# Ledger of designs, part 7: VH-VL binders against Protection of telomeres protein 1c (POT1C)

Target 1, 144 residues: Protection of telomeres protein 1c (POT1C), of Arabidopsis thaliana (Mouse-ear cress) (a9jty4)
Amino acid sequence: MAKKRDSPKLIKIKDAIKLINQEVSLIGIVLEQREPKQCRNNDWICTLRIIDDTYPSPGLTVNVYSRTLEQLPQIKNHDDMILFTRIKMQTFDSGKRVNAACSRWVSSFALFEGEDLILHADEDTSAVFVWDGTDAPPASILAK

## First folded at step 23 (VH-VL)

Design Z4 (from W1 with heavy chain D109E)
Fold by OpenDDE, fold request of step 25:
Structure Z4 (fold): chain C 144 residues (1-144), chain A 125 residues (1-125), chain B 108 residues (1-108)
Amino acid sequence: as target 1 above (144 residues)
Amino acid sequence: QLQLQESGPGLVKPSETLSLTCTVSGDSISSSSYYWGWIRQPPGKGLEWIGEIYHSGSTYYNPSLKSRVTISVDTSKNQFSLKLSSVTAADTAVYYCARETTFDEWSGEYWFDYWGQGTLVTVSS
Amino acid sequence: SYVLTQPPSVSVAPGQTARITCGGNNIGYKSVHWYQQPPGQAPVVVVYYDEDRPSGIPERFSGSNSGNTATLTISRVEAGDEAVYYCQVWDSSSDHYVFGGGTKLTVL
């Protein structure tokens, strides 16, 4: 019986940081992007700091991993929004710090330019809609 | 609190094998979050990485020492050990064992966050 | 082999800012870690992943890394900061941890 992959419910960062060792999906505003690094396993890592209205400071650090530099998030603006799907919440520094990992195999991300409102559709469709506040209907987006 | 303690002979004769053990307390060596490493420092000189071991037994060695170095782990004793064969005066150093920590299981980025106090091993006839 | 280059010594007066550099080819693409080693003591990590501080390390310690140079910055230097500082990276080409030669920080 194929375990119905329950479409990950988007949660707020303040709640995500409480779900250590769990996979979560969330949206945040990118505050900071560190320069990409090459890891020991030859993957590339990009470290982002993201916030939302529930967790404006210091923000959540998310490590994004990719096979190539080009596959890393390309942040263009400081107010860009990023959707993370199935990132793993973790602790480090002897449990004193929290971060999240966006892995190549399990996780995905989608980048949105500007201050778009993201509406999560009902649990059945798992569709995410982006709305820019205009009279235009929300656009359906898929996490990549 | 995590503690690392080096133990072994402080004097080794040339051509013999240097053998040290690091005893870990306050944390399990079997944790998936850590590597366990050996670093040495000749008197008045800088730090030199010798090698590391994962609890599974996977090892990485300094290429310059690889042919002479063996690192092993004993999870039952919460220890890991260093053997350096065919020692010479150049192997005289303070030897440190250390824990390597990381951000997460994916990063492959590690640094030494806990160190033993070090033990001086002198190679002399 | 990958080489990290540090100045052998840096001197600063108390209260001043010390900057210790670590040079390496494309070091900006590597994670740099910094260790403080007081005389006769074991090293202690003071900065990891270029710019992050372990818990318990004062905010006076900071790091940066770009291009071919990583820098450890110690602001408001105190007498207790006198030590040898080492930078460290992983060389993926040889699967080898590489330490810099160390920089002796003297507080005048």
Scores: ipSAE 0.839, ipTM 0.928, lowest interface PAE 0.5, mean pLDDT 92
Fold by ESMFold2, fold request of step 25:
Formats: sequence, C-alpha cells, structure tokens
Structure Z4 (fold): chain C 144 residues (1-144), chain A 125 residues (1-125), chain B 108 residues (1-108)
Amino acid sequence: as target 1 above (144 residues)
Amino acid sequence: QLQLQESGPGLVKPSETLSLTCTVSGDSISSSSYYWGWIRQPPGKGLEWIGEIYHSGSTYYNPSLKSRVTISVDTSKNQFSLKLSSVTAADTAVYYCARETTFDEWSGEYWFDYWGQGTLVTVSS
Amino acid sequence: SYVLTQPPSVSVAPGQTARITCGGNNIGYKSVHWYQQPPGQAPVVVVYYDEDRPSGIPERFSGSNSGNTATLTISRVEAGDEAVYYCQVWDSSSDHYVFGGGTKLTVL
C-alpha cells in the first residue's frame, strides 16, 4: 500500500485573493450556500461563500464542481468549516470580482462540523489539526 | 471597450445561403473563457438561439437548424461567421452575434454579456 | 426538448413590483439567465446565474429560482423598464440554449 501523506500548505483568505491564477489551499467557515445547479456538461456546481479571521467580510465565493449531486459539499450547520486544497483563484467582470474554483480534477475539499458540535466530540488537538497541521490555530479562530 | 458588429447582405434569395460575419473589437476572440454565439429574432417573435463556437473551432448548434448551419471562426481577423443554407421566408429575422461569458474556467455557467446591435436579413425573391 | 413557459404579458403600475415567471420542469436545478429587450434594441442581460446582477443593473432587479419556477422581480417599476423579458437555460439533453417565449412588461 503506497500512501503519501500530504499536509496542505494553508494560507489565509486575505492573502489568497491576491494570488490570481494560482492554486491555493485554505480553510474557512461556510457563511452561505446557494442551491446546487446542473452545469452544461452535466457536472454539478454549488456556490459557497466562506470567511476566516482575516477576511470576515465580504467573504470569498468558491464554486465547487462535482460529477454527481451527492458529491457536492453537504453543509449541515451555519458554522460548518471546509478545507479546500488546490483551488484556483481567478477574476471575472473585467478584474472587478474575485472567486475561486474547486474543480473535480485538481482540487478537493473536506467538511468539518460547526464549532459547538466539534467541541463536544473532539475538543483536543482534533480541531487544531483541521487548519494546517500546526499544533494550534490562531487564537482568534478558537475564541469567538 | 468590447464591441460586436454584424455584417453581410441584408437581402437573400430563397434557396440561397445566408452569410454573416461578426467582427469583435476591444478584446481577443481567442480567450479560453468565451463562447461566441448567433441568435435570431423573426419580426414580432421571440429569440431563437442558432448556435455557438469556441475559439478552437468546436461548435454547438440548435438541433432544429443543425442540418443547415455552419458557424466558423477566423482568429487572425478576430471574427466569427454564420452560414445558413437553403433559406426560406421563415429565415427572415434580425440576426445578433453575442459573447458568452462565465465566472471561472471550470464553469458550465455561461450567459450572453455583450450583444451586437443586430442586422435584419430579409429572405425574398 | 426542454420547455420554458413565460406569461406573454404582465402589467404593473409605476412604483409597484413586477414579477415575471419562467416555468420549467425542475428548473430549480438549472441556471437561469434573464434578458431585457427594450423596443427596437438588442437584448441586455439583467440577471445571470438565477440571482446575480451585472455591473450597471440597478438593485431593484432581482431573481429567484426554485422547484419548477424561476422569477424575475423588478421593484419600484419605472416607465423605462417597459420591455420584453426572456429567460434562458441550457438543455443538456440535446446541448442547446432554450429561450422562453418572452414576457412583455407594460407599465400602466
């Protein structure tokens, strides 16, 4: 069994929005989720707006693509967190707008429950590991 | 600023080929983010999509017109073109060219963000 | 092929709210785009991706889409909003765009 352990090199959303046409990895709290849509090629898209402690407003729009509807992120709670790896930062509307694409070929995501549920289930280093593999996330993320 | 201009004969005889060219100014037709489309509107009627082309030459056509339609691109002239063969009076319409845009390279979500002003083509003997 | 149904006409008094519907089977799973065509002019997109507005479109234009109905809503209607409005989706079963039949908005 050949298993390679990749630890994503996470950056903050405030820095990600400057890295146009680059792939980034980041974590955020899901603020909004739009209804899923079927694309022209029969793939599925859902549009998320995410925030972190460095970019709480207006947030970053991330378009998530999958082959099937059930493979889209299934956001259950307002405070659920999502880790994105290798999403593409881009602009549209003549460079006036920034979003990101989580493609099904080069990107991935992982969902984590909201802080209240996570705190009851695994308060120790489990919540800390979700962010970037460091021992502790920034204090502003742990303290609301 | 982006502009689209339709050009071609305004009068075409029945059974002949309708031929129009759209000249794109202010941006490159070769962008990977855009499709380039033709839409028509018969007098007093609604919009009917004819088809579209990607800068590589890949096309999609309205199934009802597919047997008579050819859309082509000339990237060196920054133009794309429509040919509709075997025309009848039913093909009399205002013909629009338009750009289709998206919000990312992975998107299957396109909409027509710039339209030409349209050109009336009348099919009459 | 996929069928879009729009009412042929909607009338509204100035300052009131107009709602223009676009019906289709499971249209809530499709992205709906809306175009305004004033008399004698080319269409212009006023809403894309169900609810987003291009730059330069007033906030009083909004969209929604769920179930079998998409709706374009125009608040505080002005005389200048008088136009034909078309909805549009992609029909993936035969790979083509479908426009609705258009709705003539009359400002009374």
Scores: ipSAE 0.669, ipTM 0.821, lowest interface PAE 1.2, mean pLDDT 85
Fold by ESMFold2, fold request of step 25:
Structure Z4 (fold): chain C 144 residues (1-144), chain A 125 residues (1-125), chain B 108 residues (1-108)
Amino acid sequence: as target 1 above (144 residues)
Amino acid sequence: QLQLQESGPGLVKPSETLSLTCTVSGDSISSSSYYWGWIRQPPGKGLEWIGEIYHSGSTYYNPSLKSRVTISVDTSKNQFSLKLSSVTAADTAVYYCARETTFDEWSGEYWFDYWGQGTLVTVSS
Amino acid sequence: SYVLTQPPSVSVAPGQTARITCGGNNIGYKSVHWYQQPPGQAPVVVVYYDEDRPSGIPERFSGSNSGNTATLTISRVEAGDEAVYYCQVWDSSSDHYVFGGGTKLTVL
């Protein structure tokens, strides 16, 4: 699925955890990255724990899937930021746990280090958007 | 409450077919979130995975047993079954059925979160 | 087939920490699941996905996995922890699960 040029509407993690079985877009600070694993279908997974100002603890677990190890997010620093688009909120462990899945087919992510991060706000809505320094069009975000 | 119950004959003669059924209660076998597996344990020995089935009928089998194993599912009875052909004394074991779960629809990460109590099958003349 | 190696036994005193290892080539790229089997009972999962605990498993059960070794750690062991512990991985080369040989934990 191609990334839309429109300004996607972001939500905060505290609201996302209430939207079970729905796709959401959000931005967070990466607090933890677990070591990548090869899944039994030969895809790769890495597990991130992310936070925002509304949900600093315990954070939201996001499982990120890719075809290859090299396509997983390459988190380098504490406080790196990640933008997720169309990740699915869900429960597991008999409904006791909430996580999100960033699939390689319907979702996307953009990872930002300080050096590659360009931040702008639009004039009309107090939105913040980020650009990852690639040829891809920048994404606009709304801080809620 | 989820329960898995193995049933079938406890004694099988050499060269015959071992046949077991696992009855699932308290959950639907048709859930897209689960695989349904068979594991065995010879007396005093370790666990050996036999294979598993998805509700659609798709299977994985242990390569060492694959030529002799059939796992099937009957969604109308909420059951899945194991057939192991041409048995020998080496197939004497406690046979467990178990549910495998995951944490999302994209995961290739599964683990056995519920086990039956096991049933001993003895292969003896 | 992928080979998992576990010590056959580990003995610890009550209140101490038990460490049960599961060795395999590049096991750090695999997800490791750990099962407890008390005498005469069916197994129960105590750690999945290397380090996660199912609901109802005490926090004194923990796991780690890096390089060629995965480890189940049981802090403040109790007599009730006496059991055989199995590690498990998926072998993607031939699409099947492999269990380790099991480690009997004896609480002295």
Scores: ipSAE 0.672, ipTM 0.837, lowest interface PAE 1.2, mean pLDDT 86
Fold by ESMFold2, fold request of step 25:
Structure Z4 (fold): chain C 144 residues (1-144), chain A 125 residues (1-125), chain B 108 residues (1-108)
Amino acid sequence: as target 1 above (144 residues)
Amino acid sequence: QLQLQESGPGLVKPSETLSLTCTVSGDSISSSSYYWGWIRQPPGKGLEWIGEIYHSGSTYYNPSLKSRVTISVDTSKNQFSLKLSSVTAADTAVYYCARETTFDEWSGEYWFDYWGQGTLVTVSS
Amino acid sequence: SYVLTQPPSVSVAPGQTARITCGGNNIGYKSVHWYQQPPGQAPVVVVYYDEDRPSGIPERFSGSNSGNTATLTISRVEAGDEAVYYCQVWDSSSDHYVFGGGTKLTVL
């Protein structure tokens, strides 16, 4: 059974924050990672705070879910980059706060190390070329 | 401004059923973002979680009380209720209703962000 | 059921720092929420998800959680901070909330 593939459309964090209850794809610098926790349903969560050039403060909180602790993103450096695909923008605290959820069913992430990455995104056609010079880029992120 | 108010008899006879209602004002009990919980505190003692209900009717109960407790919701009245059957003197406590909130639908991480004032229920003959 | 252990009381002088502990096996993998209950009043959440503060809670209130111990820290303690403090986690083995026994903070 073949699955329909959706091409990611990358947007900037400043625009993503306005798209409540919508799925977005974006890339950011990981500014903070909190210690992983086990959820009520025994899934695992880690909480990241990410920024980009359009939203350097306070950053966007992204909650990343997995079945096991080992499947959570393994952030190696404080300034690592992460690409999120189809994360859900949402509010909590009576609409006062915004975050995003990277679910283990519909969302995905790709982690990139280092400071030498070249980032390009187009508002009308989402594409990114990400390479740090130390590892080969993931084939799926380059395919468009 | 969200407000929670407990109501019901303050005096219940042993072996009878304790019945309380929490009236929610300033917010809708049908919101998908919240659980609605009951917590009790015997005089001079700590907090004990009784259980919670989602607006769809789904419940979780404290295992120590599960055989005697029923929590229900009436969305048309913006209320949820507690029934605790076969009460004894050990069920004498201040009973609180509270809202449970989360930071996202996937987390299952909830905390009590608003509490009622509490109502004392005394079990005595 | 999952056991949470809190000291029954903590005493500090005004202006000093109070630390209230909540012990539990592998509590560092659980999310810990903290409630303040002033005398004769309903509880109020002061820290959730280990270290986050609700709006309106002063930054003097902070939390941490690692290993087998979660800690609520209250800096520059004021007389108005006198209350009983409860920690809370979810026990996923039997799907229910557990509160600690409570810690009475006394400001000397």
Scores: ipSAE 0.690, ipTM 0.831, lowest interface PAE 1.1, mean pLDDT 86
Fold by OpenDDE, last read:
Structure Z4 (fold): chain C 144 residues (1-144), chain A 125 residues (1-125), chain B 108 residues (1-108)
Amino acid sequence: as target 1 above (144 residues)
Amino acid sequence: QLQLQESGPGLVKPSETLSLTCTVSGDSISSSSYYWGWIRQPPGKGLEWIGEIYHSGSTYYNPSLKSRVTISVDTSKNQFSLKLSSVTAADTAVYYCARETTFDEWSGEYWFDYWGQGTLVTVSS
Amino acid sequence: SYVLTQPPSVSVAPGQTARITCGGNNIGYKSVHWYQQPPGQAPVVVVYYDEDRPSGIPERFSGSNSGNTATLTISRVEAGDEAVYYCQVWDSSSDHYVFGGGTKLTVL
């Protein structure tokens, strides 16, 4: 019986920042993307600042790690949304700052372009409803 | 508050081995979050990285000094040490020990956030 | 070996803005850290990861990095800002921390 991998429950950023050293899943609007950098271990890192209605300022910094530059999030629009699954909440600067890590091994992300409006996030099912602005009904996307 | 303090002889003869110890207080060297490094600065010159050590004993050295440098860690004493063999006048410098920190455990990037006050080591006959 | 190039000196009047550059091949793909070293003192990190400030560092200190040049900007310069500033990166090709030559900031 394949243990139903309990779809991670989506939480708001305001709650995520309280869950230090825990893995969380959340969705946010990309406010800022730094230029990709190559790390000491030869991985690539992309640093994003994301916000939601619960945490509009200063936003949550999420470091996304990948093996290749192409595997990093490709943010195209200022209003792009990103779904993170199982990112690890952390503190740094002697506990004074909070960030999150999207690792290659544990975490995943999904990027939605600005024209795709997320209408609803079901915290229980981790389902995200995306609407493309057309007359078509919103599509449900399960968090991976 | 984290403090680093260098200790060792301030005078070393040419061809001998320079030995310094960094005593760390206020935090444990055994923390998985940090590297521990040595940096030197010749009088009136810039900074030069010597090497670093992880609490496990894993080390990285400056390629130009690798053949002469040994960095070790003593977790029981909360210290790490530098040995530089076959010293010459060119090794005269202020030697700093420093802690390397990062913003997460995934080895994104490291920088030196705490430094000792430095100790002058003069190589002279 | 990877080389970082800094101007040897920069002079500014109090209240003005100082800009210290750090040149390196494709430095924009590297993380640049900046250290302030007052005379006779140990270095202190003032900017890390290109543009982030440690707690306790004034907002007057900022950083940027793109292309082949990283820049430390010090706004509203004060007499106490007089120091030598060093940029630093990790070179993965040689597993080596590299420091720039340092820039002496003089407050006129």
Scores: ipSAE 0.836, ipTM 0.928, lowest interface PAE 0.5, mean pLDDT 92

